# Designs tried in a protein design chat: miniprotein binders against Glycerophosphodiester phosphodiesterase GDPD5 (GDPD5). Part 8

Target 1, 371 residues: Glycerophosphodiester phosphodiesterase GDPD5 (GDPD5), of Arabidopsis thaliana (Mouse-ear cress) (q9c907)
Amino acid sequence: RTLHPLPVKGPKTVKLQLQTSRPYNIAHRGSNGEIPEETTAAYLKAIEEGTDFIETDILSSKDGVLICFHDCILDETTNVASHKEFADRKRTYDVQGFNITGFFTFDFTLKELKQLRIKQRYAFRDQQYNGMYPIITFEEFLTIARDAPRVVGIYPEIKNPVLMNQHVKWPGGKKFEDKVVETLKKYGYGGSYLSKKWLKKPLFIQSFAPTSLVYISNLTDSPKVLLIDDVTMPTQDTNQTYAEITSDAYFEYIKQYVVGIGPWKDTIVPVNNNYVLAPTDLVKRAHAHNLQVHPYTYRNEHEFLHYNFSQDPYKEYDYWINEIGVDGLFTDFTGSLHNFQEWTSPLPDTSKSPRQLLSQIASLVLPYAKA

## First folded at step 25 (miniprotein; from ad with T101I)

Design ed
Fold by ESMFold2, fold request of step 28:
Order: sequence, then C-alpha cells, then structure tokens
Structure ed (fold): chain B 371 residues (1-371), chain A 103 residues (1-103)
Amino acid sequence: as target 1 above (371 residues)
Amino acid sequence: SPEEVRKLKEEIKRLEDEAKELLRRAMYLRYFLGEYWLVRKVRELLRKLEQLIDEIKRLAEEAEKTGNEDLIKQAEELIREAEKLLDEIRKLVEEAQKILIES
C-alpha cells in the first residue's frame, strides 16, 4: 500500500481568499528570476511575494510519477552530466519533429531523478542557488499550495503529452492526461470557474495540445486554458496553424472546452528588432468570445524586456495591464508584478481596526535586506 | 556554361546543408530559451534564407534549361546575399547560445 499523508487541518482562522478583481499574478515556474525554476524554494518565495497562482510543467518519470519539470531532457537545468553513473543513459528521440539527444525524464525512475539537483536556466541570473534543490513531484507541488497560509491557486501544464504518451505506459490503458486529472482529484481539486469549490482550491489546467484539453473535459469541469505558441508553430497534436487556432471560428469551437488562452505576448503585440509595434486585435477578439487572455512570459531582465519599456519592467506591466487589458500575466518575477499591482490597483480595502492597520503598516516597513 | 551550372549546384547544396544545421541549432535554442526576441529574430532570418535558397534553385534550373548566362549571374548575386544572411544567423545563434552555456 502506498502511503498518502492525510491533509493537515489548517488553523481555524479563515485563509485569505483568492482575489479575482484584477489581472492574475501567475508565478511561472515559481519566482524563478532569483531561485531555480520549479523548486519548492521558488514556489514558497512566490507565495511569500503575493502570487495568485503557482505554475508548473508536468512531465513523467520512467516509473510513471508526475514531476514538475519543463524540458523533456534533464541536461540544461540539472547536474545530470556530473553523475557519471548515468553516462550511458543518453538517448535520441523525435520530439515534435526534431531529433533531440539528451537525458530524458522518462528514462529515469523517480528515485534516480531525486539524486539530481536543479540549476538556473539563464547564465545572467543569480547562480548562488545552483545545486541546492531537487526535482519535486506534482504531489509535492500540490502540498505546497495546500499548506500555504492563504488561498493560492495552481496552474499545471500538461507538458508534451504526445511525447509522454508515446514513451510512458500507464496501467489499465490510462493516458498521461488521466494521471494528471486523477492526481488533481486525489488532492480535492474540481469545480467550474468561479464556483464555490473552485474558489476554495483555484486551478487552471493548461496545454499547448488542444486534444489533451478536449479529452480531459470528459473527466473534469475544472477550467482549462489553451496555450498558443509562436505564429510559425503548429499545434503538436493536431498540426493546426496559429491562424486557424486564433480564428473567430476556432474560438467559438474551443470555448466549449476552455475558459481562456495563453499566448506568447510577442504574438499579441508584434516585435521588430526588439521594439513592440501596434497591438493585434487578439485580446479584443478573445474577450468577445468570453475567453480570458493570460500571456507569457513577463521577465524583468534587459535580455527580454523590449526597448520601448526603457529597461523598466513597470512600464511593461502598465502597458499590458492598462492598455492591452490582459486578464493574467505569467511572470518569472512575482515580487515586481505584485508590487506594481499593490501600488497601482490595490484590492478593495476590508474594514480594519486601527490596530490591524498599524500591524499592516509595520509589516510593510520591516527590513528584509540581507548582506 | 555547364561548368558554371555545376558550381551553382554545389553552392546550393552547401547553402542547404548549412541552413539545415543552423535550423537544428535554432530549434534547440527555442526549446530551452522559449520565445525570446533574439531566437525569434533567428527563426525569421532562417525563413528568409530558405526562401532565398529556393529562388537560387529556380534560377539555376532555368539557367540549365536555357543556357542563359544572365540567370547564372543573378544566381551568383543571390548566393552572395545568402552567405551574408548565413553569417548574420550564425552570429545571432552564437549570441543566444551564450545565454545558456556560460553558467
């Protein structure tokens, strides 16, 4: 029998609820601008920084355990190459029509994966935490949200489902998508968007694969989001073009299954030589079909920030929130987005006693700087 | 001349092989960097390069059929433009690669 720890009953005080009155702060792979992506530490920091949702990518180990990991290979964000006992495990597989050589997640058991340590993806980010944190499972990710001192939503991506279903076999004819939904239900997730059940445990299930989202619509009424890649990239499962999946006809079709779209922000507002141009009508058209828009990815570094914003991420947030009118932002920098929104679009103030207000002010001015 | 047409076909093959390798490298970078403006620029230039190579192939085939020396000269000019584009793409791919491997 597998052991499943019983949920710890939290304090009797009511947790602070998810806000739904301003664009969602979505901690893309955690607060990974400073802490390596998809680690417990990155997610805990995002929660501390005030995120609305913690976001993850779901892949599988060889033994069918769901893990939080973005790349199908371990090479770029782990120390797998330093583990000489794994040197013979490198393989070449077809991934979306490209031969990729590396150490694939589905060629390692969870036990083997837990020996690895995560490192930063980008050389220009803080490297001091490299090697400090292991890969976590999807269940570990779910417990982070459950045990948070406030209601924090989750935003799991069914990642590379064609590849996962090709290389991982599940008992009883189950698919990768079945395992993801089964695990969500095991932890009490369910309910349509803005239902009472959803508000207690907020969730968006995202994928680039339309067939995965349609498939799971038979299994759960939890809200789904269709991720949309660059204008040159067809869907991995249906081979549909960007033009097809962003057409009004397709929005009328897919809105039966999803509550929103998650497009790359540079397809909403085209870019030429790192300057943003006039926006497309994509957000307006999505809204006309009652679809939310949660673009990715907002990053504060000059390597990513378009020149129009003068190296100021707050100008980017202002543009996307107040001019473009998006409904959520996938950010690597939870804290900066939270500070922007608290300063420029504060949530409705609850009736507070003078003592409560003084406590809130005191907490805002406490120094958190370290040497 | 027949010799010039043979040389054009050799250059076309070399350009195709180099474009294919740069495409492989760009797709690796896209996979690991995600949608990043420098990688998008590389992919845009690769699309232009493929279109240019297709035009060079069309000119070379017509020159072979007709013996028209003006088509050979046009193809040679486009080969020079393709090489400039290849050099630009290589530099951008190397810049993007440094984002990953310097850590």
Scores: ipSAE 0.024, ipTM 0.505, lowest interface PAE 6.9, mean pLDDT 86
Fold by ESMFold2, fold request of step 28:
Structure ed (fold): chain B 371 residues (1-371), chain A 103 residues (1-103)
Amino acid sequence: as target 1 above (371 residues)
Amino acid sequence: SPEEVRKLKEEIKRLEDEAKELLRRAMYLRYFLGEYWLVRKVRELLRKLEQLIDEIKRLAEEAEKTGNEDLIKQAEELIREAEKLLDEIRKLVEEAQKILIES
C-alpha cells in the first residue's frame, strides 16, 4: 500500500559565516592550553571559544588510516609506555637526518592506536584530563567541523610526508598526499581562497614540505600555506635553507602554489634570552609578494611569553596584530585570543548583552590575576 | 711531548662524545617541545662548542707536527673554555627537560 509521502525538511537556519575582516584565530591542535592536544574535546572547546579554524597534524597508522597526531612517535603525548603488550614495539628510524627511537605511529594499526589515551605535552599545563581521550582519525576531525553550529574552517598539516611515504604503502601507488586530498574531497572541500565554495567550507592545507604543496596543486585548488622552520633547519624534502625559501626569488616562485607562509614567530621577531628584539622585514616582504603570514605558536604561559610583554598575552596579541601586521595566529589559547579580538576589533554584527560584555571584560583582565 | 699530545687527543675525543650526546638530547627536546627559545639557545651554544673543538683539533695536529709546546698550552686553554661551555649547555638541557612529562 502507498502511504502519502511526507516532506523531508531540514532546518532553514543559515550558519554564522566565517569572518575574513580581522586576523584568523587558528586553534593550534585545538584549545590545548587546557585540554590535551588533537582531541575531540580540545576541538569542541576551541569552537565554543570562537575560533575561526581548527588546526590538526595528519600522520598515518600502519594500515594507512589518517590520524590527527603531531609527533611521529607516541611516547610523549600518549600512555603507550603503560601498555605492556606494546613493550617490544619500540623502533629506531631516521627522521630528517636524526635517529629517533620510540613508538612510531606507522608501526601501529588504527585498532591498536585507539587503545591509547592522550596526555598533556607540558608539565605546567592542566593535567586533569590526561588519559580521558583517544587519538582521532582525520575523518573524525572533519565531522567535528561539519557538525559545528557555525561555519568553522579547518587547517590540516600534511606532516612528515617524506617519512610517511617511506613507511606506509597505499593501494594503486597512491602517496600520503593523495590520501589527504582524497579525504578532503570526500567531505566536500574545494575552492580557491575566498571563493563561494571556500567560504562554505573554509580550508588551508599546510606543510613544511614544499614539494607536497606543489604536488597537491595538481589535485586541488584549495589554498595552501608553506610552513617555515627555524633559521637553521632545511626543508625535509628539498634540503633548501631558510635563507633560500624566504628569499624574494623563492616567494615569486612559491606564490603560484601557496597563498601564505607559516613561519615560527621567533624567526620573524628574533629572541635573545626570552626578550624580543627588533623585527625582521619578513612579514613586509611576504605581503609585498601577496602572501599571507600565519605565524606559530602563541602561548599564554610564562614559559613561552617573552619578558617584553610583562606576563600579559594581550600585549603579545596587540604587538603581533597591530604592529607586526600578521594575517592569522596559531594559538594554543583560543579563548584569550578571541576575547582580545572581540574587545579590540569587534565585527559589525556583534550584538552583546551587558552580561556578555562583563564576561568579556573579566576575561581580558584575567592575566593580571594569575599570581 | 708525545704524552702531552696523547692527552690532548684523549680530551678531544671526550669533548666530541659529550657534544654528540648533548646534540642528541637537544634534538629530542626540539622535536617534542617545539618552538621553545631555550632549546634554540642550546643549539646555538652547541655550534659554538663544535667550533671550539675544531680549533682544539687544529692546534693538536700542528703541535704534533712541530713539537711546539706553546700550541699545546693554547689547546689546553681552549679545552678549559670548552668545558665551561659544556657545563652551561648541560644546565640548559636539564632546565628544558623539566618541561616534558615523564612516562
Scores: ipSAE 0.179, ipTM 0.624, lowest interface PAE 5.1, mean pLDDT 87

## First folded at step 27 (miniprotein; from ce with R24S K41Q)

Design fd
Fold by ESMFold2, fold request of step 28:
Formats: C-alpha cells, structure tokens, sequence
Structure fd (fold): chain B 371 residues (1-371), chain A 103 residues (1-103)
C-alpha cells in the first residue's frame, strides 16, 4: 500500500480529458477510506484510482492562508493535543448557534499548522498512516490537480463562511469568499459549466451557505453547487429551513446561481433503523429545474452501508446511479466506485488520445531501450 | 398539592439540563462524524424528548392552576418515560463516541 510518485513525463503530452458521459466520481477529501483525509497522499491516491474530481474543504489560518481542512477545530483529525507548546490555545467560540471548545484553525498561523500531523477520523479505518502527513494549503491542493497526468477536476467547499468572516480579516475589506475566488483565478480557473475553459480545468464551487454562492456569482461564472444539510438543520447564513430550500420555488430561484445541489443521501432516500425506505422525489424535482444532484457521502464500511445493500458497496452504487439517477457521487472510496463504473459503464476507447496511448507504451519500453 | 407541584418543577429542570447536555454532546459528535445515520436518530430522539418535557411542563402548570391530582399523576408517568428516553439517547451517544479514532 506504499504510495509511489506520479509517472514522470517527457516533453509536453496530451492529457486524458475529463469524462462527462457517466456520473462523476468525486473523491470526497481524497481517498480517505484508505489514507487520512485532505492530505496530498489521499489526493494522489484518488487520482491514481481514477477519480474525476478531487474534493476539499477550505478554511483559513490565523494569518489568512487558505487551508484544506474539514473541521473548524483541529482536535479530532490532528495530533494537536500532543503539542504541549499549543496547550493554552484551546478556545470556546459560537459555531452556528452552539458553543464549541477546541483548537480552532484561525487561532494558528500556517507555520504552526504545518507542525501538525493528520490522523484518520474513524477508528475502523486503516490507522497505519496516522501522523505521517501535514495539513496542506489550498494552493498546494490546486498544484496537485494542475500537475496530474490527466485532467482532474477540483471541487472546493467554501466551509463555514460565517465563522471564517467573523474571525479572519484580510486587507482591503476582502472577505473569505473573495480569497477563495481570487486564488482560483490565480490558478486559471473560470468558465461556465461545460465551456471550453471549464473542460480544460474543471471546477465546482460548493457551500452550505446560499449567500456565499450568490455573492461569488458576481466574481466568477464557474459552476456552483448548493450543499444541503439534514432536514432539521437550517442554513447557517439565512436561517432557511430544509423544506424551503428544497421547494420548487426555491429551486427556480437558486438555479440562477447554481448548477446543482449536494444533499445528504439519507435525505433523498430516508433511512429507518439503518434500512433505506422509499425514495423521495427530490432528485426528480431537481432535474425538472435543470439542477444536477451530487449526494454525499458514499462509504463502504458496514457502519455506513445501509442493510439493504448486504454489505456490498456495488449494490449501493447500482441503486444510486441506475434507480435514483444521481449525477455524481461524493465517495470516501474512490477505487471501489471507479471499479464499479469501469465494470458496468466503461468509457469508450476514443476517450484516450492516440498520443496518450503512445506515451504510455513508450514509458513501458524505455528501460529496455537503454540496454 | 403545592409541594407535589414544586417537586415536579424541580424534576422538569433536571430533565431540561440533562437534555441540554446531551444535545451539546450530540451536536459536537455530529460535526465530526458527519452524515452518520445514528446521529440523525439521536437528534430525532432529542426532539421527542423536548416535546415530552414540554408536555410535562404543561401538565404541571395546569395541575397548579386547577388542583387536579390526576394531572400530577400523568406528569409523573411522563417523567419516567422521559428518563427512559434520556438513558436510550445517552447509550447511543456513547456508542457514536467510540467510532472516533482515539488516543
């Protein structure tokens, strides 16, 4: 399970393009079923396993550097508690109406954050890589996608924007959303969904905060996705209910700003005692408004895989792709979803360029040519 | 009796405090466990507990106003039901806590 470097390349090569003929394989925080989330290694593994998009959560350091990290506190997925020099940095802040105590990302500089090491979130996942990998910046994440041997899309979340804007200040009156879009533009991202520019550098910008998505619509035409939380959780910025933001009226409004929704899969197909029930009409209604649906999160472990699927992730993928009809899947297990899709819906041979094939053949024979 | 109503109000406050603590723990765990179905079940049980506590409060207030001892007895039955629900929620929260990577 040792990671190996990306294949070395000779002169400029033609990259394999993003597929758009089957549901998107979205590597949720990288291939984190195997490697700790949101690390370079997790993203490189996801790219090796055939993901269409690498997905990340964007937060900020104290000194305003965008980092790839999911939780607003460092406590559960880092070794911060073992760093005695940080022991007095624990704080209590209001997060979405609840007081949370912990080591917050915005209380540490990037330099301090880089001293920490990432660990697996779930005890039943592979623990062998705990403590091996640091937090990465958003710019480091972007270079991973840029330097990939094929076109790999990115899927950044503007995470906790209300909290970030409360606690981090950037010069010139800029806010968190501005910094995220500015960084994307610095790396050449832009263009509406399926435009030539988008296909060269694919991107979805996601958030649970509708106002952040509306705000950035004045800054970029890049496609946006509204994330939708559980039925009991109002939006953090507008305090709107699930019922309101999934209504036909709201879909007709928000489709001016987003190309899709990202709901929790258990709100699309309700669950009782870990059995899926009859699906709602949410996907059909979203499609009727020309909105894609990219649910989260598909996980292979028995703790997450509902009993109907008989501990077989392929049964879950078949159900969601072929019965429910989703347009993309946020997975912690890039490889298993990729294998399912290669088995059941292989891409046509014309998806590979002749030069890509020739480059691959040349790399296999080069050691023997030197002899 | 007024003494029984005072005891009900004390027990209601104790139930509210315990429910608040479990809600805080559940929201913390939900944030880190993500979209785990057990945490949705915990939140649904907490909502039911809040409704039950509200009903106990209504019965206690009405018993105080009317002097109806049957309402006190009904409130006491619901308090026992609320305690069983609290115990169930607490067990599920502890189960969810064990899923996080330790040490």
Amino acid sequence: as target 1 above (371 residues)
Amino acid sequence: SPEEVRKLKEEIKRLEDEAKELLSRAMYLRYFLGEYWLMRQVRELLRKLEQLIDEIKRLAEEAEKTGNEDLIKQAEELIREAEKLLDEIRKLVEEAQRILTES
Scores: ipSAE 0.259, ipTM 0.633, lowest interface PAE 4.3, mean pLDDT 88
Fold by ESMFold2, fold request of step 28:
Structure fd (fold): chain B 371 residues (1-371), chain A 103 residues (1-103)
Amino acid sequence: as target 1 above (371 residues)
Amino acid sequence: SPEEVRKLKEEIKRLEDEAKELLSRAMYLRYFLGEYWLMRQVRELLRKLEQLIDEIKRLAEEAEKTGNEDLIKQAEELIREAEKLLDEIRKLVEEAQRILTES
């Protein structure tokens, strides 16, 4: 299912712009329900399937190269264990107050990491692509978005910044966050939400670490999203509780730095024994503070799809989009969400009809407009 | 009796060791399955188990001081509840482990 597209040659034409009239389709680690996460193939598949944003996790190699990789250890989604030359590289480090033992990304150079191959995280997903694709760099990820045949946004997460800053040093006293923002600027990213510059190269910068987002606010006006973990998990950098960071007081504080929150969907609508319960008012309260809500993660498999939806991912999409009212969905299944939205909320024709012109004008002249 | 209290303390240490092992396994799995609803329930059950173990320790300490046989019987009942909870947690952790792709 993966094809490497040929370069388009000839006169430049205007790419199809990002839609802003329905909830965002956010390809969480690419279309990883089909192809192993955070690989070129998974991102190209997501773009082919109609995603609005490709999403990645940024960590660092030993030699300070930004890579697209979710876990701080290589153990669960790579073939590192089969590389006997690395057998003595297993280490134990403190990660968010817990000792974790494994093969950490920052203990390997980029050259060493490029020898590894990615595998599917979940046993019930298609295993046929295991071992086919390498780890990619953040710059390679940015190139995928740049070379897409339409405007495709990016959604990088600054992952484990405390851990990265503890174990990787950059010249001139620079931090992990500095390197990420410098790389984004090198590729032309910038501008506030819905500005003309942002619409040309759409971007959300996300993190679980509030201090990283505040720090980054001094470096760029690009829109930021605070990720929110389970109700029992404090913030990694400030040790703040879920109750505190989802309070109205905290929303009034953090909205000067972020445009939205990315909570785990099961904290918005609690779950007991894989049955959804009554929803909380979190989305309503976030909206009252002009914060978008982009929950994670929508997965089509029986193991993740709550029983109330009768094994039908379209019932889950309908519930979250039309009843809960979210502004974007982090999905492992780009294609199914795209198909649902094309059938239930189709976009206007791309020709410049009066309707399309009015929609284009609205998106350009109503800054900070939200879904 | 002092012997019965000593046996309770041995059981408390066994429960603590098993709970610590399950917590370690759950925290490892949480890192890779973090948004999976089962892992939230595992963590809540582990919290309940900690509460049971703390109460068993309190009863054993009080029984040692007072010689009260009813406190020993109460502690033994809570040990049975803790073992039931351990078994449930272990089954859930093993189910969660099977979700990950094998090496």
Scores: ipSAE 0.279, ipTM 0.654, lowest interface PAE 4.3, mean pLDDT 87
Fold by OpenDDE base, fold request of step 28:
Structure fd (fold): chain B 371 residues (1-371), chain A 103 residues (1-103)
Amino acid sequence: as target 1 above (371 residues)
Amino acid sequence: SPEEVRKLKEEIKRLEDEAKELLSRAMYLRYFLGEYWLMRQVRELLRKLEQLIDEIKRLAEEAEKTGNEDLIKQAEELIREAEKLLDEIRKLVEEAQRILTES
């Protein structure tokens, strides 16, 4: 029996690991400030710019294929209106208690969706990449993360699961949540937060739907994040108020299923006339329950950057990281946040000897040891 | 007069219907724009408008009970303030729509 020598896979060059020493840079739909959201190019750009995680919204096609697309309707970020063959596909459905009229993703097959092209959401952003890129599948997105030159985390949202489960049916009575978790498992995702398995394939699963997060807790040990919308928005599935889901009693409950919350930044620090007010205690209370806080969304443009920051995104990052103390930032401008973090909180040189690390730590502590 | 109170009740209903329409448009835009600060301004102005509408209702009910015509004049002044808030909300909603890419 000739033992064919297993090909000695040459030393797999150990990919650069995920950092865990500073707040996470989360590329909200990729580097979508520069390139149309949830495109291959936006994700590749975010990876180049030094993101810790690439974030994406998971929806479904009519034929039950998971896609990366934020809106339940195609109207705003695609050229669907130019496709006369789809003009009769416009529908009105109840979405979170609102009648939304548009071209819903679940009214189109993957083949039909792949004919469309993505454009920038905001007219004030660079339009040069409009119409260049198609909608991608969740499997294509997972391939981008797999094939990245370093370890890059992924941050998929189980988006509108109630609506998806109403309009899409999967073989064997599987839910939308089952398909998301099965797909993640197919690509080797799983393990508790900071486990050896997780550090090889970093993942947060997010949703605005508490019941979906509880449901998937039985399917995977991967860390979950509860997204929290505006103070006026109920939860997608449980119809709970902002006050209910941000209470200490609810944090004590939900921490069994999630490792953190993803609130809108303007609910953590209220705004009036585009000025930030005094911060709420939300971050402090979440931290007291051992919940991470990953606010959304940080953007460089005047339309989003509150006047307190003097049109300087670095002042916003400094405030949120050093004064508010967040654990991650969803940003449309991964490169800006990366440059700020490399300037203010450079990653420890892993080539440094333990003595050099100790000397660096000592130099950081020395200013405080003279009090 | 009973006719002036009736007219105030009709104006209150108009303001409430316009506020509901603007809220519906703002909520639709909020779905697409996310954390755009104009949506926060719309909610803040709608809250101020609701407070004005409630005060106009109170004045109209008190005028109906007392026959005090000075309460009618106060309600008519607050209606003019409510209309200015509606116009400001409309401008913010229209501005928010302009930042979206045309389909």
Scores: ipSAE 0.022, ipTM 0.476, lowest interface PAE 4.1, mean pLDDT 88
Fold by OpenDDE base, fold request of step 28:
Structure fd (fold): chain B 371 residues (1-371), chain A 103 residues (1-103)
Amino acid sequence: as target 1 above (371 residues)
Amino acid sequence: SPEEVRKLKEEIKRLEDEAKELLSRAMYLRYFLGEYWLMRQVRELLRKLEQLIDEIKRLAEEAEKTGNEDLIKQAEELIREAEKLLDEIRKLVEEAQRILTES
């Protein structure tokens, strides 16, 4: 009689929880400042560097598999042009009233896409990881977050839903939005913002398409964020102006469906001659409507960092966190933002006694309370 | 003359229409290329262009009210500056579009 040892379920070590006491560190396409965007390695790096959320763009293959990839065309960030067998796949489509010529993701099967390799978007970034990593599926991305050593949030974009629904058809008449939400549910995502269910699997669903966000509000209680493009861009689906979708009347409408907005930072604080000007009232107005503000994108490089910050990304973070008062930051450099936040606003050490925590909080507030 | 003021108003409208087209193309390129640097430069030039167009409009309205031919000449000089800004924006957009097509 072989006594099979009962598997001693060792104490499930409680994973470190998501912080909620400081602005969210959002790894825009992972740590893509260091590693090619939307790769397994970029996401693993962002998790190591202390990100609160890993952000990704959801597109579709020809066979309707959800992939993590930013551009609707493969031309810039992949080696597709080196694949002679794909040379005949270049197409021109209307995308938001513009004729785009390229290798569209929906003209390739997942098997074909998996043959490609990703490269850095910018020539001034580290090129050492170019050609090492494939395009990943949205399910592969969800496994990265699941298997992380701590609780890590996810921030998927429903990207180009109009274009995806035009060129990809799913069985049963399902939309692109249905497939995104079904996939999230399959991995156990859901619950309202800050709910006990959400805190176990943090999620924001974002889109530039307000109709898609309204549509998925009937499918999931997960928090949504309205992305806002340049002041000159109409919405992808409703053809509304920037002024219309940033109006108080529109905030009163859209707050029924979203918990926040994700504007481009250079629309919140206008720029002239690479200097930031006086900030707009956009953040104050969004907060007056109980909308969070998660601006994009913070980048450390000279090409992106305005002269006011003296090539010091910590001056940009200090300005956006303490003067503008944003609720989260999309950054290509998660490690830089994490190091700034650990220096200026360290998380409570749960190993410390309540008295030690109070003493630490008091030591952080005392320098500012004497001004 | 009322005819010169009408010509100024037609040129203003042409500048506005071309600016709107170039902006649309630049935004397109930003959306697909992820090239935020291009959009920053285009926005800065467009803001300068908008200021010039507003000043040209002001001069045209004042010329229409006063009949002062010197205001028409000043407006025509600012139109030539606005056309230079449009040409600079066009070059940036065409350069970005070449990068997209040669990749």
Scores: ipSAE 0.021, ipTM 0.471, lowest interface PAE 4.3, mean pLDDT 88

Design fd
Fold by ESMFold2, fold request of step 28:
Structure fd (fold): chain B 371 residues (1-371), chain A 103 residues (1-103)
Amino acid sequence: as target 1 above (371 residues)
Amino acid sequence: SPEEVRKLKEEIKRLEDEAKELLSRAMYLRYFLGEYWLMRQVRELLRKLEQLIDEIKRLAEEAEKTGNEDLIKQAEELIREAEKLLDEIRKLVEEAQRILTES
């Protein structure tokens, strides 16, 4: 019997590369301004909207599976409370010196977690998708980036590593950090910032825990970013103060392990009664030590947008990009930041198809045509 | 004046209990709202309230020791200021709670 010959595959097309000529658009938990955070749908929407990086928070299930989820408890962004079969799973644990009571991710297997559905965190966001999407694994997240029609970077946070290492054990004495790096390597991630390997599969590994970043520096040369909390919050692992970890001496130390810092934007430019005040010198000092600055979080809603910007997110983006001079922006609103940058700092014409350009122009003009 | 000092101490305990309750609510909300300027403002106002309560306690203790009625009057004025601050904090905490999606 004659076997049917398979079609010969044509030459591989080169995916559109990551831009590196303007500040990074970082889709904080996906496009969660409209679709519940850390879901496949939120990440696919962010990719469609033109994000440079999709960003996630990594925690663990009871059975050691890495999941994309922000809070150590399931209570606020899932329907766990409606699952009567889980009613006896509520626990109290110490988290950074505070007793927290709730349904912790590490008390549930992946199979159990997959029965839950995600809801919007904020009441003033679109609620129509609540209950539609499950928790995804870190491997599912990596597959979303891999299968994108263009090169899309990833920005995983090693979340609550002290807590995870207290409550989850892996074979062979592995730590939470080991499993994160092992999974990244399984999917082909590696290479120093702007190397050929990095440009093919872009990655930043972020954490609030300096010791986790130092530890993984022995495992991978992938670029790392130190997240920095409010001025009153010490580091979770070393109990170092904000003043210490933002000092020139500390920047000289940590720059051998990280390529940048990710501070809360209100610590760079202080806020009083929802008005921004004079900026600090933090960005200038970080840049003097060759550290990038990727602040979090840019949100379009009136509840978050400081009064100086007159309810116009474009004024906030202009201020942070052109006056403050940041290198990347963690946004819940991928589309609005993308449209601002396409308007103010367009990429070369060879980076976009004619159809992409026409769609972009239509999205920028249509709201103004109503006058 | 001993009766007035005893009333001051009762008011101080009430203010302390309400401040502790608001602090607990604010810490819970901070964990889930994250980087929200209102929560930073609430924490700053709670710190100011704590300082004000400590000053009221100092005045009440000195008034008890010395019998100085002017210290009682000063403490009563600071109690009114603490109540205004506590009301402001409570309104902000309630506003922040409304931001979370309901169950």
Scores: ipSAE 0.268, ipTM 0.632, lowest interface PAE 4.3, mean pLDDT 88
Fold by OpenDDE base, look of step 27:
Structure fd (fold): chain B 371 residues (1-371), chain A 103 residues (1-103)
Amino acid sequence: as target 1 above (371 residues)
Amino acid sequence: SPEEVRKLKEEIKRLEDEAKELLSRAMYLRYFLGEYWLMRQVRELLRKLEQLIDEIKRLAEEAEKTGNEDLIKQAEELIREAEKLLDEIRKLVEEAQRILTES
């Protein structure tokens, strides 16, 4: 009786897991330094470049489809102005106490939005990909993360929830926040931070709206992050000051609902004349409350890179990681941060046998043993 | 003169209205930039402008009470400094607009 060997199910190639030993590399709108923001190509590039998380802004179309798009209006990052059929769609609305005039995403159906093409936000960036890519849905974004060759985290922002709930209505009286969480659940997202469920599908949900974060805490156990705007910006929904939402009393309150804060970097380390000053105690206080700190945004260009760093993004990363001690970095240049992290804090090769690890250690020590 | 003090009050109002317009434009551009660097720089300049406006107001009120013409001249000099700050803020806002719209 020839025992036909059972087909050895080839080792289920276990996708590379999320790293948790160094600060998170968060691709702010994808690799948008190289490719137009929030496009399929920008997210694929960020995944190739070694990002831990892909970040996206969630808005809605007129027909209540969740889209990945940063601006409430289409004017700056799309070709909407070239579409004469949409010229009459320009509107003015109150957005966070300001009259904003433009082509609002919620004034367009998904079908209409899908006719547009994205361009680079900044004129000084590479324009070669302008007009190539459409606006994507949040479901398309979740598909990118699902189909990635490794485990990639997602970092969706519940953007302008007050405005979205004013202008978009979902069946059954559902809020914008309900729709976001339902969509995440549909794709199998959930579980507390570092839980076995979370580690299979890493997720942070972020918002500048404290009430939205509190509201979704009842809907999902997924970790949330409170985004913090500039020192003079009130919260989107609660009209609280920067001082109020960065107080120890507020951290003690909000830590019940969030695992961290996402402050603007120039509020943690104030800037004058394009030089960084002495850091605030914000990171130390957040850490004392067991809150992670994921500042935004790190960028390679001279327009954004303060003079202390001598046009070297690696000096900025070194400062923020090793001196300030942040837990993650939102960057437009995921590849630059990845290269810095691989150089300075390489991930332990968990695939290596103890013998291979010993040989690698020996190779690192051998140059010093011959002196 | 009461007429010179009136002119100072009209110029103060102009400076306040222009500062408010520039702040509104900066807030609009900040929303698109997705960054606060513009707002930081604009606010640093606006705080300096507010300090100048407050000093101009003080001088105008003191001139109204005392009739001292030297206080009017001092206020007029500070108005010229305030206009330079407004011009710097305008240039910054225009540069931010170029960064977004030069395609």
Scores: ipSAE 0.105, ipTM 0.574, lowest interface PAE 3.4, mean pLDDT 88

